# VH-VL binders against Cell division protein ZapC (zapC): the designs that were tried, part 21

Target 1, 184 residues: Cell division protein ZapC (zapC), of Idiomarina loihiensis (q5qx64)
Amino acid sequence: MESESHWLWLFNTESGKLSVKLSDTDVFDTPYKPSQLVNIHFNEQMMDIEDATTFQIVSETLEAYPADKMPCAPQNAALNATAWCRFGRPQMPQSWHFQKSDISEWPLERRLCELNSGFDQGLFLILDTDDEFATCLLLSEGMQLSAIKSLRQYHVIKVTLNRLLPATVDLALSAQSNWGQQLA
Short names: E, the ipSAE of ESMFold2; O, the ipSAE of OpenDDE; V2, 0.75 times the mean of E and O plus 0.25 times the DockQ between their complexes.

## First folded at step 19 (VH-VL; framework fv_barzolvolimab)

Design d3 (from z3 with heavy chain R55Y; at its last look DockQ between E and O 0.81; V2 from the best seeds 0.00; counts 0 for: pae E 3.5 > 2)
Fold by ESMFold2, look of step 19:
Structure d3 (fold): chain C 184 residues (1-184), chain A 122 residues (1-122), chain B 107 residues (1-107)
Amino acid sequence: as target 1 above (184 residues)
Amino acid sequence: QVQLVQSGAEVKKPGASVKLSCKASGYTFTEYYINWVRQAPGKGLEWIARIQPGYGSTYYNEKFQGRATLTADKSTSTAYMQLSSLRSEDTAVYFCARDTPRYWLRGWFDYWGQGTTVTVSS
Amino acid sequence: DIVMTQSPSSLSASVGDRVTITCKASQDIKSYVAWYQQKPGKAPKALIYSASTLQSGVPDRFTGSGSGTDFTLTISSLQPEDFADYFCQQHNSYPYTFGGGTKVEIK
């Protein structure tokens, strides 16, 4: 994690753009609009230990899945997740895009979910939950929400818990393990 | 300067209830979870429950479901735990502890209160 | 509930010794382990979270390692102030659960 401890948050106070300086030649831009972020007063600030730890945990979590089952680079998802966990502010929920489930609670350890718009079904990383809502980061390449609206990769959307579905990758791994056990 | 200051020792009879307090200072009370953990004399630690003070959202260890009730008063930055139908095995030191708001790091307790001793005897 | 099996239950060591405490989870908890130190009559003090991340103000002679189900707390050079009880805790799933503890005595 020593390389992560030298990473810098960059914030352009005029445009409201949040980025991570990874090296002298490599800057990672987050897709978040100023209205989605807390009030940021610095132009440049070192990542703290909690940021670096969040990045590591998210990266390792996503890398535990088979690479061909993940629609994203784990490190890119982890950078965006770290940025949101540090600087994201609560968003207005947009649950009406998604079909309902019977879920009334969501286990803490379940870090992936899927949402179904009726047009498309996308894989998401959970960034936060409370007793009513989940804040979800799109891992899939893109997701059609309606006839005229799409959600782009790494963008964040907030929904009520009764829109969450178990992730297909988790169900497939469980079924694969179950079949292997039954055949033995 | 994060501090969690707990209420004083309690002596109770079996079947009674106790309400413990935990006053927070040095941080934004509504943004961090408060957890309650107990330790019987000479024993290990046992997690009871947690509360999000901003919304009142709670989660209880099944062992305490129906007996423990967590509340929070935002105006005084104070969390409370009520434990009802006390038994002798509830004799323990009860701690409140703060939990980080960062969702992916949640569940470890960075600051603890000094503890409140509850003794249940007939 | 996830069971955290901690060993040894006690040990004696001299100042300067390397001390190792282990904790085994009954199922995969990724890296969601915290370690606490508790001195007699005091509240627990956080040492490590997320298996290996050192809490602010904790001496660097404390290290944590492991992932999945097997975790280790190591004190590289035991100091007189390190005699205490030590507990592991999983923070992967509700209910949060603790190991049975390890008493470290300096003798």
Scores: ipSAE 0.275, ipTM 0.705, lowest interface PAE 3.5, mean pLDDT 87
Fold by OpenDDE, look of step 19:
Structure d3 (fold): chain C 184 residues (1-184), chain A 122 residues (1-122), chain B 107 residues (1-107)
Amino acid sequence: as target 1 above (184 residues)
Amino acid sequence: QVQLVQSGAEVKKPGASVKLSCKASGYTFTEYYINWVRQAPGKGLEWIARIQPGYGSTYYNEKFQGRATLTADKSTSTAYMQLSSLRSEDTAVYFCARDTPRYWLRGWFDYWGQGTTVTVSS
Amino acid sequence: DIVMTQSPSSLSASVGDRVTITCKASQDIKSYVAWYQQKPGKAPKALIYSASTLQSGVPDRFTGSGSGTDFTLTISSLQPEDFADYFCQQHNSYPYTFGGGTKVEIK
């Protein structure tokens, strides 16, 4: 894969597609519509160092999990996450779709979470958080919210912190670490 | 250009309170976090707390919980830190510092105030 | 709290020397490490964040590396203006914590 320093953001006004040019022969298309994006008044622009850094950290974070436990490729998720962090339009909260958790505060170091709609439970990547809300990117292939509404992979949704559940993959890793420490 | 300008030196007695100010300029004040960090003489840096001026939300180091209070005035782009029940151990240079709003890059400080010396003595 | 153990506490070097400073975290903090330079009577200046990203305006003789628990700041060729104190900081989780610092002195 080419260095992030040579990557370009591409926006096609005609197709409404936001893409990342990774190389002369490799272009990654994000699933986001123009209505979901801001500051897209360009045809192409160089990816800046913050975006490159974001991509790197997100990728490393996701790659730390066993591949068989992740519902998506780390690179794809990281590219979409980076794209949203750069161009994503602020979302209105939609917490009512999800069941409440016992969590009132979310640790900064927890970058994954799960949300339960009562119909389904999905794995999410946290893209942003404050003391009240979290903006989350769906990593699961899909998630049913109701009988008539579903989310597609990489959909971004904003919810109150009391809807966040610990990710199963994180709990498993923590359990392994604790066992390792007890054996040491 | 981004600039953080802090209030002048303070001399206080034990048990007293001090309120420091940090005036921000050169950027959108409400978009970035303001952190407070102190440095005791000859010692390292210690993180105190942070505030998001846009929301007014705060997070405190437990060490300072109940003694430190962060506030922000959007109209003047000024952040404040009040520290109560001062002790001799609170003698230090206090810095305000800007923190990026980007979640994945959060927690490091790209711009700092010049610092405010607080001396607590009998 | 995450403890950042910085080493050495001080070192003497000459202009042109390669200087290496290390920080070890008490737990896995991934790539969430920042490095600062501080001169006497001045505020810290940001050099590196996210372990290896160079802050804008900082000379490229400064490089950061590492992940997990072990991190390194390297000055490839020490310049006269580089004699100062240096600090690492983890920005993985609250509370943010700093290393003890390294004084780089002229030999």
Scores: ipSAE 0.904, ipTM 0.943, lowest interface PAE 0.5, mean pLDDT 95
ESMFold2 (binder alone), look of step 19: mean pLDDT 93; pTM 0.945

Design d4 (from z3 with heavy chain R55K, light chain K30R; at its last look DockQ between E and O 0.59; V2 from the best seeds 0.78)
Fold by ESMFold2, look of step 19:
Structure d4 (fold): chain C 184 residues (1-184), chain A 122 residues (1-122), chain B 107 residues (1-107)
Amino acid sequence: as target 1 above (184 residues)
Amino acid sequence: QVQLVQSGAEVKKPGASVKLSCKASGYTFTEYYINWVRQAPGKGLEWIARIQPGKGSTYYNEKFQGRATLTADKSTSTAYMQLSSLRSEDTAVYFCARDTPRYWLRGWFDYWGQGTTVTVSS
Amino acid sequence: DIVMTQSPSSLSASVGDRVTITCKASQDIRSYVAWYQQKPGKAPKALIYSASTLQSGVPDRFTGSGSGTDFTLTISSLQPEDFADYFCQQHNSYPYTFGGGTKVEIK
């Protein structure tokens, strides 16, 4: 299925850099290292219609929040999310960085979450979930995980569902949240 | 080619159970969700439940929880739905349908089985 | 549960007419609406997903639009083969729910 946009995936086989060609003059570089990506066997490939639709839906989801509540450019987050959904290598969970909650299920419609390292609390976009884990992309500009380790914006981490917290931006938009009552 | 082939029509008495099958081909069975949807004569569509065949995890519409049971056999690429305690109101065509693996696009059904008619008559 | 209110329940139109079918969701579902066509005795066929993405092999006279709570399916120039029932479906949240359907009859 072809992309409805003119966008192309670009992969530099020497550097291992994954990018999106947005136009003849505009190229968006993803921050992912070759070790974080699946084996890519093309130099150039059209973005298919499912990629384009993913970008659109992620963009719309983030743009629905007031701009002063979002720590990222929605289009940049959506490009990186789309790239990871297509080319990201399965991750080992790294739940030990984050404080536990009592959450055992996560509603399908909740696409944002927060994680708390004890040093910092960051806003994340959920890229995938199953019955045990969530794969999360950092939207905040950075997040301290420990005294010596930080997570950079748009980088991805996998955690068990019992590390997820309701996003503050979602709680502010809701008059009442049962999740906040159960966790506090 | 993606194909979902369902079992043949069933006639049942009230109180009985029925087990419907949905054999998948043309794709990797364990990578996609299978959903079950029914349609009573001259009526709209009603979602029953879904299964992730790779892990066997299920999620049921509360209306059917306790009566519907979804299973899958990975070795035959076949999904099953059992519906117990049948009533005349369960008379319908029952469809299985495939759900795309892409998380941000999930929940719409790109391929459907041909349907199985279940008739419950006293 | 999210209620999908579809209208009209039926309509009659001539070949070449522009037909519009609407669905209203009981809460914000972003763009998570799919549209299906169903002909008598057949399984539903997907037309549109994610509000506006056209399924492969579907004629471009079908368009979907909307976000939030209000959605439309438009057939820009009705053809004789478009006689069918049409259903919307939200795919935002469990349980997935369908609109009541629209029967399109060609005069």
Scores: ipSAE 0.763, ipTM 0.857, lowest interface PAE 1.0, mean pLDDT 90
Fold by OpenDDE, look of step 19:
Structure d4 (fold): chain C 184 residues (1-184), chain A 122 residues (1-122), chain B 107 residues (1-107)
Amino acid sequence: as target 1 above (184 residues)
Amino acid sequence: QVQLVQSGAEVKKPGASVKLSCKASGYTFTEYYINWVRQAPGKGLEWIARIQPGKGSTYYNEKFQGRATLTADKSTSTAYMQLSSLRSEDTAVYFCARDTPRYWLRGWFDYWGQGTTVTVSS
Amino acid sequence: DIVMTQSPSSLSASVGDRVTITCKASQDIRSYVAWYQQKPGKAPKALIYSASTLQSGVPDRFTGSGSGTDFTLTISSLQPEDFADYFCQQHNSYPYTFGGGTKVEIK
């Protein structure tokens, strides 16, 4: 894989596609529509150090989990996450789709969460948080919200913090680490 | 250019309160976080709290919970920290520092104020 | 709270020397480490963030590395202006915490 320092953001006005040029022969297309994006007034733009760093951190975070426990490739998720962090339009909260949790505040170190719609439960990557809301990227292949509405992979949704559930994969890792410490 | 300019040195008695200011310029004040960090003489750095000026939301180190109060004035691009019930141990240089709004890069400080010396003595 | 154990507390070096400072976290903090330089009577200056990303304007003789619990700041060729205090900081979780610092002195 080419160094992130040589990666380019590509926006095609005609097709409305935001892409990342990883190499001369490798282009990654994000699933995001122009209406979901801001500051896309360019054809080509060099990826800056912050974007590259974001990609690396997200990738490393996702790669720390067993591959069989993740519903997506870390690289793809990281590219989409990086794209949204750079160009994503602020979303209106849609918390009503999800069941409430016992969470009142979300720890900064937890970068994954789950949301339950009552119909389905999905794994999400947190893209942003404040004292009230979390912006989340769907990592699961899909998620049923209602009888007539579903989310596709890499869909971004904003919810109140009291909708967030700890990710099952995180709980498993924590259990393993605690067991290891007890044995040490 | 980004600049954080802090208020002048303070001398206080134990039990008193102090309010420090940090005026920001050269960037959009409401987009970034402002953190407060102190450094006691000959000691390391200690994080106190952060504020998101755009929303006014704050997060405090539990060590300072109830004693430190962060505020921000968007109209003047100025952040404030009030520390009450001052003790001799609070003698330190207090810094304000900017923190990136980017969630995945959050928590490090790219620009710092020049610092404000607070001396607490009887 | 996450404890950042920084070593050494001080070191003596000459211009041109390779200098290495280490920081060990009490728990896994992934790549969330920043490094600062501080000169007497001045505020800290950011050098590195996210373990290995060089802050804009910082010379490339400064490099950060590491992940998990062990982190390193390296100055490939020490310059006269590099004699100062250096601090690591974790930005993985609240409360943010700093290392004890390393004083780099002239030999």
Scores: ipSAE 0.922, ipTM 0.951, lowest interface PAE 0.5, mean pLDDT 95
ESMFold2 (binder alone), look of step 19: mean pLDDT 91; pTM 0.938

## First folded at step 20 (VH-VL; framework fv_barzolvolimab)

Design j1 (from z3 with heavy chain Q52K, light chain Q55E; at its last look DockQ between E and O 0.62; V2 from the best seeds 0.77)
Fold by ESMFold2, look of step 20:
Order: C-alpha cells, then structure tokens, then sequence
Structure j1 (fold): chain C 184 residues (1-184), chain A 122 residues (1-122), chain B 107 residues (1-107)
C-alpha cells in the first residue's frame, strides 16, 4: 500500500473543486461538481484512516484484474471512489436510462457491475448498495446514455438493483450463478 | 462514548418467541448498521441479520429467514430482534453489534453489546 | 457459506512471547477479514478490520496480514492482558462467518 499519512483533502470554496494532495507537487483533481457534493467547510483536511483503508481496498480490488481488462488506472478509480464515498451527495435514481434485468438482489461481494443503456454498455464500480438501489461509478472512458446524454468516466449514477448486470470480467469465476443474465 | 446496552436474560419453552432489545448511545443511531450475532455454548459465533435503523432496511442469514425479525425505533435509539418458534438449539448468548455505514469497509463490528443469554428448555 | 478455519484452537504462551494465529477462508475474500478478542464473560473487542487496519485504541503490538484466503494475527510481545480468546471473521459476503477461535492461555 501507498502511504496515506500525508494525503490531504483539498477543497476550493470559490470553485467548489475537491482534490487530493498526494505530495507537495502532486494534486489529484476529482471531476465532481459542487452540486454533487455535500457541504464542505474546510480548505484542507487529513485523509482519515477509514478513507485511507477504502482507497487501499478499492485499489487492491481493481489491481487484481488484468490491466488489459480494466478501462482505468486503479489508483485514479480508487481516489474518486474514496472521494465520493466520503463527500458525495445522495443521488436520485436515474434507472430509466438503463435496460431492466430480472435481478432483485445483489450480493455484497460483487463490487463491479455493468449497465446497458441500449446505446452503450459500461463497466462500473459499486460505491454503495441497499435492498433497493446501487450507486455506481463509471470506470469506462465514457458511456452514451441516450441520444443526447452521456456519462463521463468516474461520474456517479444511482439505479435500482434490477438494472445491474454481472461484470464480464467476473463471469468466468462462477461455475453457476443465481444472479441471472440479461433477458428479454 | 459508544455503548450498546442489551435487555436481560430470557428463559423460554420450545415453540415460544423472544424479543431482545439493544439500546444505542454515543453516536447517531440511524447512521450505522446493527447486526445480531449469537454464540451457543461450545459452538462458534453465528451471524443472524443486520438492520440500518434509518430506512429500516434488513438482510437476513437464510438460516434464520422467516424466524428472525429485526426492527428499530429511532425515537428511542433501540434495535430489536424477535426470534420465533424457539428450539433448544437456539440456546445461546445473543449480541448486537455496530457496523460502519462505509460500504467498502462494511461487515466488521467495532462495538458490541454485553450479550443477552436466551435459554430454551422444557 | 464461506468457512473460516482458524488455527491453532489453543496455545500456551508466556509474557513477552510472539504469538501467531492463522485463519484460512474456503474461498477468496480479498482483504475482508476482521479480528476480535474476547475475554470470559465479556463482549468481543474489535482489533483489526480489512485484514490489516488497526482499530483505534488497539496497541500496535497487534498486527494483521494476508489477502485472498490466508490471514494471520500476530502479537509481537504478549502482555498479561492479552490472555483471551481470539477469532477471525470474514466480512466479504453474506452471511458473515467466524473462525472457530483460538484460546491463548498462560503457560
């Protein structure tokens, strides 16, 4: 694991930009708009141990996949995931962009999923689930949602569980799955 | 100072039900999960279910589905577990335990109640 | 269900000893292991989560390591207050499951 003892959350109160200071000369900017974030009242704040542990686990999870199968740098995905988990505002679901499946529940251990808009199918990292919804962060470079709408890499969308598809990178691990498949 | 205080010991006959309580203090009750775990004499620990008190969402170990019911009263910061159709093998110490809201870290229990002994005997 | 196999089931040790307890999962659970200490008649106490993250207030003589299926709790220099039962728990998937425990006794 990379040391997180010197990493800081940075928030520019004028622009609303959330960033991570990785070193004196290295700053990672998150792509999130102020409207997508909770109210942030600091300019600098140390990353706490739960933030650091989240970053480590997300990084390790993504690094376990072959690099040629991942559309993202694991560290970048983990930084954005950690930022959203800490500071992301609850989203209204936008399930109407995505085709339905017969899935009614999603296992905790499945941290990746895919969503299909009918225009595109993207790979997502799950940031949160409950018994009804999943909050998903796009790992793919971009995803067309409709004729006029696209989702950018690392942006977050909330959907009902019946829009989730098993991630292609995970399907080879299961001899038999009760999670279902995309059906008509 | 986080505390989980559980209700007192119960002695029950087979076929009865029991409702256990777990009163939380020292933190925002609706932000964390409450899990229920039991420890039978001479046996290991067994996870039963969990609830998030805010929305009341629950998830049950299939072994207890249909017998265990979790509820929470946010006005009193108290979680409850009811276990019905009791059998002698349900004799155990029952714990409530707090679980982080952080999805990627979830499932470990940072604070535990003192336990409630339930004895099921004819 | 994921089976957590913990060893040894018991051990005897002296103050100052280095103690190692292992836990093996029946399938890959990444880093999703927690460790607990339980003294007789007491509630369990969390020591470590996510395989290696030390819980606040836990002495740094406790360390956790491992990923995948094989995990270790190490106490670098056993203290009198460390004589207790220890158990691992996977928090990768439902249902959460526990190891059988290790009783650490005074020699």
Amino acid sequence: as target 1 above (184 residues)
Amino acid sequence: QVQLVQSGAEVKKPGASVKLSCKASGYTFTEYYINWVRQAPGKGLEWIARIKPGRGSTYYNEKFQGRATLTADKSTSTAYMQLSSLRSEDTAVYFCARDTPRYWLRGWFDYWGQGTTVTVSS
Amino acid sequence: DIVMTQSPSSLSASVGDRVTITCKASQDIKSYVAWYQQKPGKAPKALIYSASTLESGVPDRFTGSGSGTDFTLTISSLQPEDFADYFCQQHNSYPYTFGGGTKVEIK
Scores: ipSAE 0.730, ipTM 0.855, lowest interface PAE 1.1, mean pLDDT 89
Fold by OpenDDE, look of step 20:
Parts: sequence; structure tokens; C-alpha cells
Structure j1 (fold): chain C 184 residues (1-184), chain A 122 residues (1-122), chain B 107 residues (1-107)
Amino acid sequence: as target 1 above (184 residues)
Amino acid sequence: QVQLVQSGAEVKKPGASVKLSCKASGYTFTEYYINWVRQAPGKGLEWIARIKPGRGSTYYNEKFQGRATLTADKSTSTAYMQLSSLRSEDTAVYFCARDTPRYWLRGWFDYWGQGTTVTVSS
Amino acid sequence: DIVMTQSPSSLSASVGDRVTITCKASQDIKSYVAWYQQKPGKAPKALIYSASTLESGVPDRFTGSGSGTDFTLTISSLQPEDFADYFCQQHNSYPYTFGGGTKVEIK
């Protein structure tokens, strides 16, 4: 799916909702609260080229995976990801919820990851990385962090790189590609 | 307007070191990445390394690992690249270039410095 | 490292011509390709990023297309100011790598 030039960001100050107007009859609501957002001093704003491009790239990335292996619709994930990339407030790290991995650096081309809380394991889309932290968007329908705490789909969380795990779906794709090459 | 202004031409002997500067203006220096790219005479472009000035986070092309050192001064909005153990093959025009902070759009360069010629000769 | 094979290395064209430059990646890089224009003695100028997104201020006669391994830069109607060198670049993974360049010369 390609972003249309006429897409609009909508922010309702009364409801506190950030939405994307896709058409006159189609509006997508993000799950994000005003407290999670910055630079939302508008009622209506046109998407810029960077937003449109971000949506397209994220959408294409997610659509490359088998639908039965993805816990969400690529379009919805892409819209939320784009929204966060534009308006998301920088998060404080919450690494303590997750088990440590052997990862010390994360390759740029790997856009999905998994995190394990010891209670559950979730699939995430990476929204940002540096040499220390990754900002991740939950793609799974939910993820249990503790006996009393859970994350909802499209929740954004920041963690240290040593919490990241390779995504199972990526490992599977890599295995298939390697097998194909060996047979060729 | 976004501008990257680089230091002047350098002439060095083999084995010496050179430190180039790139002064940025017209944007928030700490939010964007600064990349260094070189172009040898008659040759293509080669990526060296990148730095995020806000954190000093760096990533190097393995080819330059141990020889190139990127730094940044936030107070002056200036990025630096030091290249040591210079060789004749290091003769090139060196560019600094800005890279977007958006993760999904990262890795392309929207603004470039004018370039600094580094000549390594005996 | 990802190798970007750019073709042709040079071409001659006239004003008004349609020009096509191709870049082939050694592996799947999705849509992470940028295109630059470089004139003699000058720094590269960004034209396209993410394979098909036109950089601000760049004329719409420039178009980028492709995904996976095959990418194309097209100039629909060559203008006098378009005679220059053009480079593709992958921005999928480190280290970033460039094509060998294409020199667009006046016929």
C-alpha cells in the first residue's frame, strides 16, 4: 500500500486522539495518548514526504512476511509506526522487564526483533536504534511483562540492545534463502 | 538554511595524521548524523563512518577501523574526522554529509560539505 | 559488503532525451537506494532516496524506481543543467556503498 499525498494527520484536543485521515470516509485512529506525543499543536496537518515514505517503507517491509506469521495487519502497523516516528515522545528505557540477550550491536537491516519478559515473548518493529538503545513497537496482540502488567499491541518501548533477540520470522526467511542458494 | 562548511586542503606525508573539520549550521546539530565520505581522483564514493553528535555514537567502515576517529563538538556544532597512518591511497576529497535522524530513512545524505582535498605524498 | 553495479558507466544524450541509469545490488536491499548528482568540483547533490522518493527542490523530471536488487533513475526530459555524474547508493545496511557512477555527456 502506498501513501496518498492527501493523507492528513488529525489531532482532536478534546478526545486526545491522533488519527490519520486516509479518505473522506476512512480514518485510522492511533492508540497513543497525548502524553506520549510531541509537536501535536494542530487540528489538521498534511503528511509530509518523509511520513509518506516512512509509511511506504514500513508497509513494504511488513508485507514481505507471510501473513500467517504476522500478528498484525501491515497497514495498521505502518500507520502507527509512522505516527510514532513523527510525533512519538522519546521514551525512558525499561529494559528491566526483559531478559538479556547476547546482542551488543544491532544491524541496521534487521527491522524486526523479539523481546522476552520471562512471562512472554513478543514480536516488535524497530522504530529507532543507536549504539545503546532500541525503540520498539509491539506487533504482537499483547505481551505479558509480569503477573500484573501487560503491553497492548502497538505499545512503544525503549530497551537496551542487549535485550533484543532476532525475530523468528527473520531467521526462517534467512534459512530459506540459504537453502535455496545451496540448491542452486 | 542547512550548511556544512569543511576545513581547507591538507598535504601530508605517509604515516602522518590529518584532522578534518565540518561546521554545521541551520539545523539542530545534535539530532542528525554526520557521515564522512571520500572520493579518490577518478574514483567512486566510499563511505568511511558516521557519528551522532548528540551522543557521540559512532559507526565505522571496517576498512577504516582503527585509523579513522570521529568526534563532535556540540558547542560549536562541528564534526571532526581524524585519519591516521596515512597512505598514498588516502589521497582523496573528503566530504562530510548530513543523515536524517529517522531510522527508517537513515543512510542517505541530504546535505553535503564542499569537500576537503587531502593529498598524501612523499 | 553490498556491491552496487551501476550501468552504463557513461552515456551521451541530447537535451530533451529520456535518460535511464540502472543500479543492481548484490543482494536484496528492499527500497533503500539513493541517487545523487555530482558536477565537476562539487559535492554530490541528493536526488532520490528510498528508491523513489524525490528530494525537496528536485525537479519532477527525475524519477526513481525499483525494489529488491534492480533500481533505475530516469530523467524524462534531459535539461542542459543535467549533464553531470550520477551515483546510486544503498542505505540498507552498513557499510553504505555506492555505485561506480554514470557520466551523462552532451551528444
Scores: ipSAE 0.907, ipTM 0.945, lowest interface PAE 0.5, mean pLDDT 95
ESMFold2 (binder alone), look of step 20: mean pLDDT 92; pTM 0.936

Design j2 (from z3 with heavy chain Q52K S57Y, light chain Q55E; at its last look DockQ between E and O 0.88; V2 from the best seeds 0.84)
Fold by ESMFold2, look of step 20:
Structure j2 (fold): chain C 184 residues (1-184), chain A 122 residues (1-122), chain B 107 residues (1-107)
Amino acid sequence: as target 1 above (184 residues)
Amino acid sequence: QVQLVQSGAEVKKPGASVKLSCKASGYTFTEYYINWVRQAPGKGLEWIARIKPGRGYTYYNEKFQGRATLTADKSTSTAYMQLSSLRSEDTAVYFCARDTPRYWLRGWFDYWGQGTTVTVSS
Amino acid sequence: DIVMTQSPSSLSASVGDRVTITCKASQDIKSYVAWYQQKPGKAPKALIYSASTLESGVPDRFTGSGSGTDFTLTISSLQPEDFADYFCQQHNSYPYTFGGGTKVEIK
């Protein structure tokens, strides 16, 4: 795979499909509908330095977890995260799908979370958080939200911070560290 | 292009308050964070707090929480920092600095104001 | 708070020299390091963020590298305008913290 400095954003103005050209033979299609994206005025555009840096950091963050604990390829998650950060339309919160937690503040460095709909619990990548909201990208292959609604992998939802749960992969790593130190 | 222009030097007595201003131009004021950083004479840099103008979301270094108050006026594109209960240790140059809206890149400061010197002495 | 330990505190160099400045973080901060240049009486100027990404308009003789806890800033061929103070800063976690600085002086 060629470096992200050579990657191009592709946008089909008829279908509204956003993609990344990784090489002459390799194109990555994002799953986002035209209604989820801002107005895009190009057919082809170089990925800028901030996009490339975002892709790199998200990839590095996800690669730090054991591969068997991640429900997705880190590079695919990073491509979709970069695409959403650049071209995603502002979201209205949809917190009512998710059970409340005791969280009132979320550490800046905690980049993964889980959300619980009462039907399912999914692993998410945080794309943005402030003092009130988190914008979350689903890493799990799918997540049932209600009897009739599901969220697809890599799709984005915005929630108040009191819906966030610590990711199980982070809790397991912390528990293993404490256990290992007690055995030392 | 992007410019942050700060208010003039201040001389204060211990126990007083000071309110510093930072006028932004050349970009959309409410889309970027404004951070405040100080530098005591001959010392390194110390981060105080940040604000996102508009909704006014703030986050403070615990060391300054309760003494520092950040506000912003989007109609004049001006950020403010008030520091209360001043002591001689607060003598420093105070900078405002801009931070990116991009969450995964956030926390580094691409443009800085010229600084405001605050001197606290009896 | 994450402590950024910067070294050396000062150095003397000649125009054309290669200069290396290091910062060590007290814990893993991934690639979340920025570097700044500051001249006397002036505000800091951003050089590098996310450990290795060069800010627009910064000469390519400036290079950042490292990840985890150990980071370097390298000036490949020192120019007269590069004599200044340099600071690292972590942007991984609140509160953001800075290294103690390195003064680069003409020999």
Scores: ipSAE 0.748, ipTM 0.876, lowest interface PAE 1.1, mean pLDDT 90
Fold by OpenDDE, look of step 20:
Structure j2 (fold): chain C 184 residues (1-184), chain A 122 residues (1-122), chain B 107 residues (1-107)
Amino acid sequence: as target 1 above (184 residues)
Amino acid sequence: QVQLVQSGAEVKKPGASVKLSCKASGYTFTEYYINWVRQAPGKGLEWIARIKPGRGYTYYNEKFQGRATLTADKSTSTAYMQLSSLRSEDTAVYFCARDTPRYWLRGWFDYWGQGTTVTVSS
Amino acid sequence: DIVMTQSPSSLSASVGDRVTITCKASQDIKSYVAWYQQKPGKAPKALIYSASTLESGVPDRFTGSGSGTDFTLTISSLQPEDFADYFCQQHNSYPYTFGGGTKVEIK
């Protein structure tokens, strides 16, 4: 799905919902609370070119994976990702929930990662990264962090880079591509 | 308006070091990346390194690893690049360029400095 | 490193002509391509990013297209001010790399 120039950000102050108006009959609701958002001093706002571009790139990235290997619809993930990239409040790191990895540097081209809590392992979309932290969007339907705590789909969490794991779906794709090249 | 203003031309001998500056204005200096790109005479563009001034995070092209050092002064909104062990091949125009903080849009440069000519000659 | 092969290295065209410049990546870089215009003695100017997004203030006669490995910059109707050098750049991965450039000259 391509972003159209007529998409609108909608914020309802009564319900506290941030939504995307895709058409006159189609509105997408994000799961994010007002407390998780910044710069939402509007009722309606046109989606800008950067947002549209972000949506397109994220959507294309997710659509490149086999549908049976993805735990969510690319469009929904892309809309939520775009919403967070535009309005998401910076998060405090919560790295302690996750097991350490051997990774100290994360390549820019890897847009998916996995995190392991010791109770569960989830697939995440990277929304932001620097040399120390990654902000990640949960793509999995849910993820158990502890016996009593779980994350819902599209939850955003910030972690240190040494918690990131390569996504299994990426490893699989790389293996296929390498095999194809060796056979060619 | 966003502006990147670079220091003046430099003439150096082989083996010497040069430190270039890039003063930024018109935006929040700490939020955007500053990249350094050079262009040798009659040649294409070559990316050197990037810094996020707010955190001081740097990433270098391996080709320049150990020779290039990026720094930033938040108080003056100025980015610096030091290049050591200069060679004749380092003769080029050096540009600083701004890069968006948005992860998914990162890596392209919307604003450029005017460039600094560095000449390395014996 | 990702190699960006840009073609042609130079072309001659007249005002009003349709101009097409291509850039081929050595590997799949999805839609992470930027295009720049550079005039003599000046810094590059951003035209397009993410393969097809037009930078603010850039005329709509400039169009970027492509995905994967093959990308194109098109000028629908060349204007006098468009005679310059053009560069593609991948912004998929470090190190960022540029094409060799295309010089658009007046016929």
Scores: ipSAE 0.907, ipTM 0.945, lowest interface PAE 0.5, mean pLDDT 95
ESMFold2 (binder alone), look of step 20: mean pLDDT 92; pTM 0.940

